VHH binders against Phenylalanine--tRNA ligase, chloroplastic/mitochondrial. Designs and how they scored, part 19

Target 1, 376 residues: Phenylalanine--tRNA ligase, chloroplastic/mitochondrial, of Arabidopsis thaliana (Mouse-ear cress) (q94k73)
Amino acid sequence: AVDIGGVAIARNDVVREDDPTNNVPDSIFSKLGMQLHRRDKHPIGILKNAIYDYFDSNYSNKFEKFEDLSPIVTTKQNFDDVLVPADHVSRSLNDTYYVDSQTVLRCHTSAHQAELLRKGHSRFLVTGDVYRRDSIDSTHYPVFHQMEGFCVFSPEDWNGSGKDSTLYAAEDLKKCLEGLARHLFGSVEMRWVDTYFPFTNPSFELEIYFKEDWLEVLGCGVTEQVILKQSGLENNVAWAFGLGLERLAMVLFDIPDIRFFWSSDERFTSQFGKGELGVKFKPYSKYPPCYKDISFWISDLFTENNFCEVVRGIAGDLVEEVKLIDQFTNKKKGLTSHCYRIVFRSMERSLTDEEVNDLQSKVRDEVQKKLNVELR

## First folded at step 4 (VHH)

Design g52 (framework vhh_7mjh_2)
Fold by ESMFold2-Fast, scan of step 4:
Structure g52 (fold): chain B 376 residues (1-376), chain A 121 residues (1-121)
Amino acid sequence: as target 1 above (376 residues)
Amino acid sequence: EVQLVESGGGLVQPGGSLRLSCAASGFTFSSYAMSWVRQAPGKGLEWIGRIYTSGSTSYNPSLKSLVTISRDNSKNTLYLQMNSLRAEDTATYYCAAPGYSEGWETYFDYWGQGTTVTVSS
């Protein structure tokens, strides 16, 4: 049982073999309730606190903070309320963790915006763990943390500004987030890039020039009017932004692999004991990688995300990377072969040949059973 | 196979009008919101607007007076009507079906090859 937002959640409430839609493994259940963003001496918690300090100092504590909302949400909250189309790929079991046909592990913190607006909140920050079935590499992990900000304006705010409501909100947004970027990164060159998000219009990305390259810090925009209308705010305008905490923390703290955020190793955790942004991660002992290749004829059940789920389910954090290294189509038979390289490496110890061979054997067996592929 | 094919670009005089088309295949077109984006030579991507499954539209405020987006679900076709074109509207125009976003990280799953519009006398 884990405590999530003051509610006790049992394993069988989330990992349900009796529900055909359920695709949540025990490895994902083990991450629920860990709340890395609420730990003052963890890099994710340190970064969250630094961002909160910016809003508290520059906006007179007017932004409400929500950091313990349940990551178990309805499909209405996670998809419909943020304008995700009915046939969108993100609704697929290949991309999202489903508890049942109407309940998911949230894939973004935007899942809470409509609820908070209906409760009368108009300026808020939401921070929490989010869940996605995804690739395996140094920057992708099935659990990570997002922060989202939201700010509503009334006609009185922009009437007399000489600007229409959208321009007023967009300029306020850009000024706010330029200040945030300076707070986190210091004096850096910044640029705004026009982009597309289904729930904002216009939509922007903020990039900074950092370590001799342009780095994307966050996405943002002026909220789609239909979202406001659904919450009784049809005469208002609003801005929203969102950012991935792991991505920024890896850059700010020089952390080379996303798996480190889940490490309990004292050689990692002790480096962040002061709870300050000024810490740069110092690598400790290097352990050797072990490379294992697997080739198979793919099936209709096969997706790379489902293959990565098999690998994660067996190896956990002992797998560093899964990479497609070759593909071949036999036109006569109408069959396609994929070859993947699995890189096994622990951050904490050397892996034995026996252990790696056992893991690879289990991967070979399980991929055939779950994805109906034929090994080559 | 998902495919988007833009057409209708070409040379147009300043103040002129042009209508671009995007033929979609390989997916349930009526179930997707569709967007138009453009890229002027040596510049970044600029979002023009989108049309939802309901037919409602949303535009870049800087371009709202210039453009109208429409769709014909029976023909799996997306349209961009442009009026009062200026030299600064010279760009390659793309239709896009945006993919899943990481909340605030955008991905365009499907892009066409684009169609070039040149506004010159």
Scores: ipSAE 0.026, ipTM 0.308, lowest interface PAE 4.8, mean pLDDT 86

Design g53 (framework vhh_7mjh_2)
Fold by ESMFold2-Fast, scan of step 4:
Structure g53 (fold): chain B 376 residues (1-376), chain A 120 residues (1-120)
Amino acid sequence: as target 1 above (376 residues)
Amino acid sequence: EVQLVESGGGLVQPGGSLRLSCAASGFTFSSYAMSWVRQAPGKGLEWIGRIYTSGSTSYNPSLKSLVTISRDNSKNTLYLQMNSLRAEDTATYYCARGYSEGWETYFDYWGQGTTVTVSS
């Protein structure tokens, strides 16, 4: 059982082998309730606290903080309420963890916007763990943390400004987030990039010039009126933003691999004991990688995300990277072959040939059974 | 089956212009943002720009004066117009389908690429 927001959630409530839609493995269930963002001496918790300090200091403690909302949400909350189209790829089992046909592990903290607005909240920050089926490399992990901000304005706020409500909200948003970026990164060059999010119009990305490249910090925009209207706020305007905490923490703390956030190794955790932003991660011993290749004829059940799910389920954090190194099609048979290289490397110790061979053997067996592929 | 097929690459003289096309099939083209991305020999991927469902565009500021992205939804085709080409623009050019999930942007399908060589 896992305690989430004071509620005990049993394994069989989330890992449902009796439900044909369920695709939540035990490895993902084990991450529920870990609350990395609520740990004052963890990089994610340190970054969350720094962002909270910005809003508390510059907005007179007007933003409510929600950091213990359940990551188990309805498909209505996760998709419909944020205007994700019905046939959008993110709704697929390939991209999202489904508990059942109407319940998912949240893909984003935006899943709580409509709920909080209906409850009468108008200025808030939501922080928590989010879940996506994804590739395996140094910056991708199926569990990461996001922060969402939301701010509602009434006519009294923009009356007398000489601006229409949308322009007022957009300018307030940009000023707020430029201040946040300077709070976190110091004096850096910034730029706004126009983009598209289904739940905002206009939509923007904030980029900073950092270490000789443009780095995307966050997405944001002026909230679509239909979302506000559904909560009785048709005479209001609002802005929203969202950011990935791991991405920013890796840059701010010089952390080279996303797996470190889940490390209990004292060589890592002790570096953050002061709970401060100014820490730069100092690498300890580098352990050698073990490369294993696997080739197979793909099936209709095969996707790279399904393959990575099998690998991650077996190897956990002992797999550093999975990459496609070759593919070809046998035109006479109408069959396509894929060859993947799996890079095994621990952040904490050297791996033995015996344990890597055992992991690879299990991967070979499981991909045949789960994805109906034929090994070459 | 989603397919993206780039065409229009080839050898171009410095200072010349070139228009690349990307033919899309297997999905509702008008419902997706589309991007152009390039990779020079021995270098990493460099994002060129994006065109949204509205027809609005966003460009890499380093390339904004040199390129124009457009789309024809009736033909399921994405275009990249390039002007004032330099040797540094020699690269394989990829068409990519993009989508947003929450505040993140992803590319889920890529074309095979078309090669542009700028040389005399």
Scores: ipSAE 0.377, ipTM 0.671, lowest interface PAE 1.8, mean pLDDT 89

Design g54 (framework vhh_7mjh_2)
Fold by ESMFold2-Fast, scan of step 4:
Structure g54 (fold): chain B 376 residues (1-376), chain A 122 residues (1-122)
Amino acid sequence: as target 1 above (376 residues)
Amino acid sequence: EVQLVESGGGLVQPGGSLRLSCAASGFTFSDYAMSWVRQAPGKGLEWIGRISTSGSTSYNPSLKSLVTISRDNSKNTLYLQMNSLRAEDTATYYCARDTYSEGWETYSFDYWGQGTTVTVSS
């Protein structure tokens, strides 16, 4: 059982073997309720606290903070209310963890926008764990943490400004987020990049020049009017931003692999005991990688995300990377073959040959059974 | 190396039709949804539409009567058919590969072509 926001959630409420839509494995259930963002001496919690400090200091404590909302949400909250198109890939069982046909593990904290607006909140930050079926590499993990900000304006805020409501909101947003970037990274060169998000228009991302490279800090924009109208705010305008805490924490703390955030190893956890942004992670050991290749003819059930789910389900955090290294199509037979390299490496110890061989054997068997692929 | 190369742009008269192509290489084209985006001179990006891996299409409501998106997975090619072109359709047109990331952490599009210019004038 897991306690989230005072509600006890049992394994069988989330890992629903009796439901044909359910694709939540025990390994994902084990991450629910861990609350890394609420731990003052964990890198994610430290970063969250630093961002909260910015808003408290620079916006006179006007932003309400929500950090214990349930990650179990409806498909309406996760998709429809944020204008994700009906045929978008993110709605697929290949990309999202479904509890049942109408209930998912949230892919983003934007799933709570409409709920909070309907409850009368107009300036808020939402922080929490989000879930995606995804690739396996040093920067991708099926559970990570987002923070989202939202700010509503009324006509009296912009009517005297000499600007239309959208321009007013966009300029306010950019000033706010430039300040946040300076708070976290100091005096850095910044640029705004135009982009697209289904729930904002215009949409931007903020990039900073940090350690000789351009780093995306956050995405943001002026909230789509349809979302405000659906919440009874058709005469208002709003901005929203969101950011991935792991991405920023890896850069700020110099953490080389996203798996470290889930480590209970004292050699990792002890480095963050002061609860401060000034810490740079110091590697304690680098263990050797073990490379294993697998080739197979793909099927209609095959996607890279489904393959990564099989690998992750078997190897857990012992898999560092899965990479497509070759692709071949036999046009006469209408068959396509993929070759993947699986990199096994622990952050805590050397892996034995027998352990890696056992994991690879299980991957070979499970891929055939779950994805109907034929090994070659 | 992921490459997206648009072609088919140029001068076209008002009321005319034009089909743009986007040749994709360096990745499994059939595994990705693809989008078209345009940028008129001095203006921001405007999303035109998207086609899913299965061929389902979604369009910007303001443009849906003017455009059709299609794909040919055997040729790794994305198409944008444009009809009844107007002067205000003058823009640089980009094809883009849709990402899995629907939220804030990464672009909705991780790779863009270089763009092809469409000029609508007499």
Scores: ipSAE 0.048, ipTM 0.396, lowest interface PAE 3.8, mean pLDDT 87

Design g55 (framework vhh_7mjh_2)
Fold by ESMFold2-Fast, scan of step 4:
Structure g55 (fold): chain B 376 residues (1-376), chain A 120 residues (1-120)
Amino acid sequence: as target 1 above (376 residues)
Amino acid sequence: EVQLVESGGGLVQPGGSLRLSCAASGFTVSSNYMSWVRQAPGKGLEWIGRIYSGGSTSYNPSLKSLVTISRDNSKNTLYLQMNSLRAEDTATYYCARDYSEGWERPFDYWGQGTTVTVSS
């Protein structure tokens, strides 16, 4: 059993073999309760602490911190309360881990904003593990960490500013997040890019000029009024931001592969023993990759996310990348074939031919059975 | 190569109607969420609405009585029907592929826009 926020969670509470909606494998259950963001000597925890230091120093400790809220949430919290429409692709079993038809592993920390607002919190940071069924490459992993900030304003806050409430909130937000970016990256050129998120309007991305390219740091915006209204805050305005901790940590610490965050190898973990920003990851050993291709005729049940789930379920962290390398459509028969290259490579050791061949054999068997595809 | 091309803009009188088109190439609109967005001169971007892969729609509450989004899957084309146009609807109108998933997937492809001017 794992302890999350003072509540004991058993395997059978999450991996529900008796529920047809359940798609949570044991490999995902094993990640619950690990709380990398709460480890002072882990790069994710170090980064979280640095961001908290910014808010404590610049906002007089006025932001409440929530870092141990349960990642097991209702579909209402994860989707409805943040204005994700009923037919949105993120609601599908192909993209989200479902415990049952009304309960999911949270896709974002925004799942908690309505609850915290109802409890009377008006300025807060939420940090935690989030879960998505996704592709396999150096920057994608089914578990990663987000931080979300939220700040509510009353008419007294913008009264006398000469600005309407939305403009007041947007300008406060931009100033806050420019300061955060300078705190983390130093003196860098910044720009704001207009974008769209379902729970904010207007919506923005902050980009920094880093290593001769523009890097997206975070998304943010002025909160949709309907979200505030559901918590009795219809006369208020608010801003919100969200950021992925792995994305920023990989840049700040020069970590080349997202799998490293889940490594217990002392060659990795010992490099962060001081718990400070400014450490640059030093590579230790480079092990050879092994390439295996698989081709099959796709079916109506096939999605790339479901294929990646099969590969992850069999190989775990021994798979580095899954890439579509060829696509062929036979127009006369109405059949489409996909060819994927699976790159097997461990961060910690060389893989044997026997081991890789065994993994590939299992992948070939499981994709036929679970995705209703026919191998070519 | 992914491309979105808007068309159908022009001059229209107040109270008039106009249908904008967005032709997509390099991907299938029915497999994606698609949004319409506008920008009035000297103003920020305003989201109009979206159509989901399943065909349902969602609109900006301030605009939903004035606009309808639809698509023709056989033509791989998205449409925006606008009725009861006002001078304040003068803007450049964009279609965009919509991957808004929390904070991680904003719009990834935009068209070049088509200009609508509402005046006598």
Scores: ipSAE 0.075, ipTM 0.428, lowest interface PAE 3.9, mean pLDDT 87

Design g56 (framework vhh_7mjh_2)
Fold by ESMFold2-Fast, scan of step 4:
Structure g56 (fold): chain B 376 residues (1-376), chain A 122 residues (1-122)
Amino acid sequence: as target 1 above (376 residues)
Amino acid sequence: EVQLVESGGGLVQPGGSLRLSCAASGFTFSSYAMSWVRQAPGKGLEWIGRISSSGSTSYNPSLKSLVTISRDNSKNTLYLQMNSLRAEDTATYYCARLTYSYGWETDAFDIWGQGTTVTVSS
């Protein structure tokens, strides 16, 4: 059992071998309830606290904070309520962890917007763990943390401003988030980039000039009116933003690999004992990588995400990267071959040749069985 | 089969107008934002504008006065209306689908058409 949103949830409620839609492995179940964002001496919790300090110090209307909402949500909350197209790839079992056909592990904290609005909340921050079947590299992990902000305005807020409601909300949003970026990164050059999100219009990304390159900090926008109307707020406007905590923490703390956030190694955890921003991660012993290539003819069941799930299921955090290094298509036979390089490396110890060869052997066997691919 | 097919390009006189079409198939067109992008010979890609699933538009400020993007969800078709064409508007025009992976993470353009060529000359 794990504590999720204040409720003890049994393994068999989440890892459902009796449900054909269920694709949640025990390795993902083991991450539920860990609450890294609520640990004051963990980099994710430290960053969350710093952002909360910004909102507490700079806003007369204090934002409500929700950091213990269940990551187990309905498909309506995760997709329909935020206007994800019915045929979008993110709805696929290849990309999302399904508990059953109507229930998923949330892919984003935006899954809670409609719920909180229905409960009468109008200014809030939501922080929590989110889940995606994803690629394997230094910045991608199947569990990471997001923070989302939401702010509703009433007609009296923009009446007399000389601006329409959308422009009022957009300008307020930009000022708020420029202040946040200065709070976290100091005096840096900033720019706004127009973009697209189906649940906001207009939509923006905030970029900062950091270490001689433009870094995306967050996405944001003015909430689509359809979302507000469904919550009885058709006469209001709102803004929303979202950010990935691991991405920012890796930059702020100089953490080179996302797997470190899940490390219990004292050499890592002890560096953050003061619970403060301004700590730069200091690498300890660097262990050698081991490279293994695998080639196969793909099948209709094959996706890179499903392949990465097989690799992750076998190697856990001992796999550092999976990269497509070659692709060949025989159009006459309708056959496509992929070659992937798997990089094995632990952050905590040296791996033996015997251990890596055993892992690779298991990957070769499992990929054939689960994805119907033919090895070359 | 997810596909985008542009049409309506060709030779046009300076000062003329032209309407490009993009026919979408193999996905729920009405649910996706769409974009137009162009590439002049020997130049990089230049974003023209986008239209949301509900019809809200956003344009490159440099092109805002010259173009209008619209869509007909009942016909699965995206349009680009161009007015007051100049020789500098000579380019291959591409239709592209906008998408995102999850929430605030966006994949930008995931599906592209083959392009339709517009030549502005006398």
Scores: ipSAE 0.245, ipTM 0.552, lowest interface PAE 2.3, mean pLDDT 88

Design g57 (framework vhh_7qbe_3)
Fold by ESMFold2-Fast, scan of step 4:
Structure g57 (fold): chain B 376 residues (1-376), chain A 119 residues (1-119)
Amino acid sequence: as target 1 above (376 residues)
Amino acid sequence: QLQLVESGGGLVQAGGSLRLSCTASGFTYAMGWFRQGPGKEREFVASISSSGGSTYYADSVKGRFTISRDNAKNTLYLQMNSLKSEDTAVYYCAAPGYSEGWETYFDYWGKGTRVTVSS
């Protein structure tokens, strides 16, 4: 049993073979409870601690920290409370891991904001593992970590400032997050990019000039009043921000592949033993890739995410990339063919031709059975 | 699929005005206008909340452009006043889908409407 949020969770509570909506494989269940963000000697935990240090030092420990909330949430928390339309693609079994028709593995830490607001919390950081059925490449993995911040203001906070509530919140937000970026990256050029997110208005991205390019650090904005009204806060204003920890950790620590975060190899883990920012990952070996192509006629319900699930289920972390390299549609026959290139490469050793051929053979068999495709 | 159709672009003299419209095939939460000038990257222009009660503008257009919406008609508007040659661009209407992180959230885009401001 895995201890998640103070509750013992058994395999059969999450991998529900008796439930028609369940799409959680054992490989994903094995990631539950690993809590990389709570490990002081892991890059994700180091980054989380550095961000927490910023808020503790600059906001006098005024932000509550929630880093052990269950990633098993209701569809209401994950979708309805954050205003996802009923027909939206993210609600699909192709995109989200369902435990049952009312229960999912959270896609984002925003799943907890309505609950925390209703419990009377007004300034908080939520950090945790999130789950998505996603593509396979150096920056995408089905489990990653997010941090969200939320700060509520009352009229007495912004009265006397000479600003309306929205402007007050926006300026407070920008000052807060500029400080955070400086804390993490040092003295770098920064810019605010006006953008749009459905849950905030105004909406911003903070970018820094890093290694001769503009890097997006985080998204943020002033919370839409509809969300505050739903939590009984119609007379208040709030700001929110969110960031992906892996994305920032890869930049800060020079980690080239997201799979490294799940490595138990001492050559990787020993580099972070001091638990400090400023470590640059030093590659120990780069092994050759092996390319294997697969072509098939797709069904009307085929998705790339379902194909990537099959590949991940068979090859695990031995697959580095899956990419569509050719697509042909015969409109007269109503048939579409996809050709994917699977890039096999381990971070720890060279793969043999026999091992790769065995993996590819299993992929060929499994895609026919699970996705009802015809190999070409 | 949600479809967005922009209209109202054209040639206008500097200091003139144009009103752009964008009709959505269904309900949208919030909406925005973006533009892309010749040889430039796409940039944000303005956004409006689902109720129309909150609006936000890029600094380059503040005081000159006004965003509004008519929810009964599923239509977004951009009133552009005091146009400058720098406003020459293809203007795109955008509506968000849902994205599971704090990333760019515009899943639905129109094909754009061209605005040319003569010197």
Scores: ipSAE 0.063, ipTM 0.387, lowest interface PAE 3.6, mean pLDDT 87

Design g58 (framework vhh_7qbe_3)
Fold by ESMFold2-Fast, scan of step 4:
Structure g58 (fold): chain B 376 residues (1-376), chain A 121 residues (1-121)
Amino acid sequence: as target 1 above (376 residues)
Amino acid sequence: QLQLVESGGGLVQAGGSLRLSCTASGFTYAMGWFRQGPGKEREFVASISWSGGSTYYADSVKGRFTISRDNAKNTLYLQMNSLKSEDTAVYYCAADRGYSEGWETYEYDYWGKGTRVTVSS
């Protein structure tokens, strides 16, 4: 049983073999309650603390912190309340972990936005683990951490500013987040990029010029009025931002692979013992990769995310990358073949040929059974 | 699992004051007070965020009631001033552990058994 916010969550509350909608494997259940963002000597926790320090110092502790809200939420919280369209890919079982038809593991911390507003919170930061069925490479993992910020304004805040409410909120947002970026990265060149998010209008991305490239730091915008109206705040305006902690931590600490965040190896963990920003990860010995290719005719049940889920379920953190290397369509039969390269590599030890061959054999077997594909 | 225990109810004269308490057996995120008067449905009274930084009140009690919390004691309070006969009700403590969508009665995960408040004319 895992303790989240004082609530005991048993395996059978999340991994439901008897529910046809349930697609949560034991490997994902094992990640619940790990709370990397609440560990003061872990890169994710160090970064979270640094961001909290910025808001505490510059906003006089006005932002409430929610870092232990349950990642088990309703589909209404995760999708409807944040205006995700009914046909959006993220609602699919191929992309989201479903506990049952109305309950999911949250895909984003925005899942708590509407409930916090209805409960009377007006300035808050929500930090926590989020879950997505996703590809396998150096920057993608099925569990990662997000922080969301939210700030509500009343007419007295923008009256006398000479600006309409939306412009007032947008300018306050940009000033706030430019300050945050300076706090984390120092004196770097910044730019704002117009974009689209379902729950904000206008929507922006903040990019910084770092290591000779433009890097996205966060997404943000002025909150859609419909969200505020649902919470009785139709006379108010608000801004929101969201950021992925792993992406920023990899850049700040120079960590090359997202799997490192889940490592208990002392060669990794000992490097962050001071609990401070400014530590640069020092790689230890590289172990050799092993490449295995798999080819099959795809089915209607096949998606790359479902294939990666099978691979991750069998190999765990021993798989470094899954990459599509070839595609062929037989027009006469209406069949499409995919060929994937699976890169096996541990961050902690050399893998034996016997171990890799066993993993590959299990992958071949499970892909046929779960995705109804025919191996070539 | 989580238990909520209300206390402090009783008989009070109109214009008087009364303080209700609710102690939780463990951590709670947001908490609120609801009440049910004779022949009425259960209605919202007040809510408070975990930090205490945000509070919300029903219009009928605004300016008369004050909600507060002491997280070290896992205790929620409702200070009721200038009581009216219309405030006569059973008062319920409610808590959200992150599984609820909001502050309506069906959206709170945990409830106390209630404490009775009677305001005499």
Scores: ipSAE 0.000, ipTM 0.108, lowest interface PAE 22.0, mean pLDDT 84

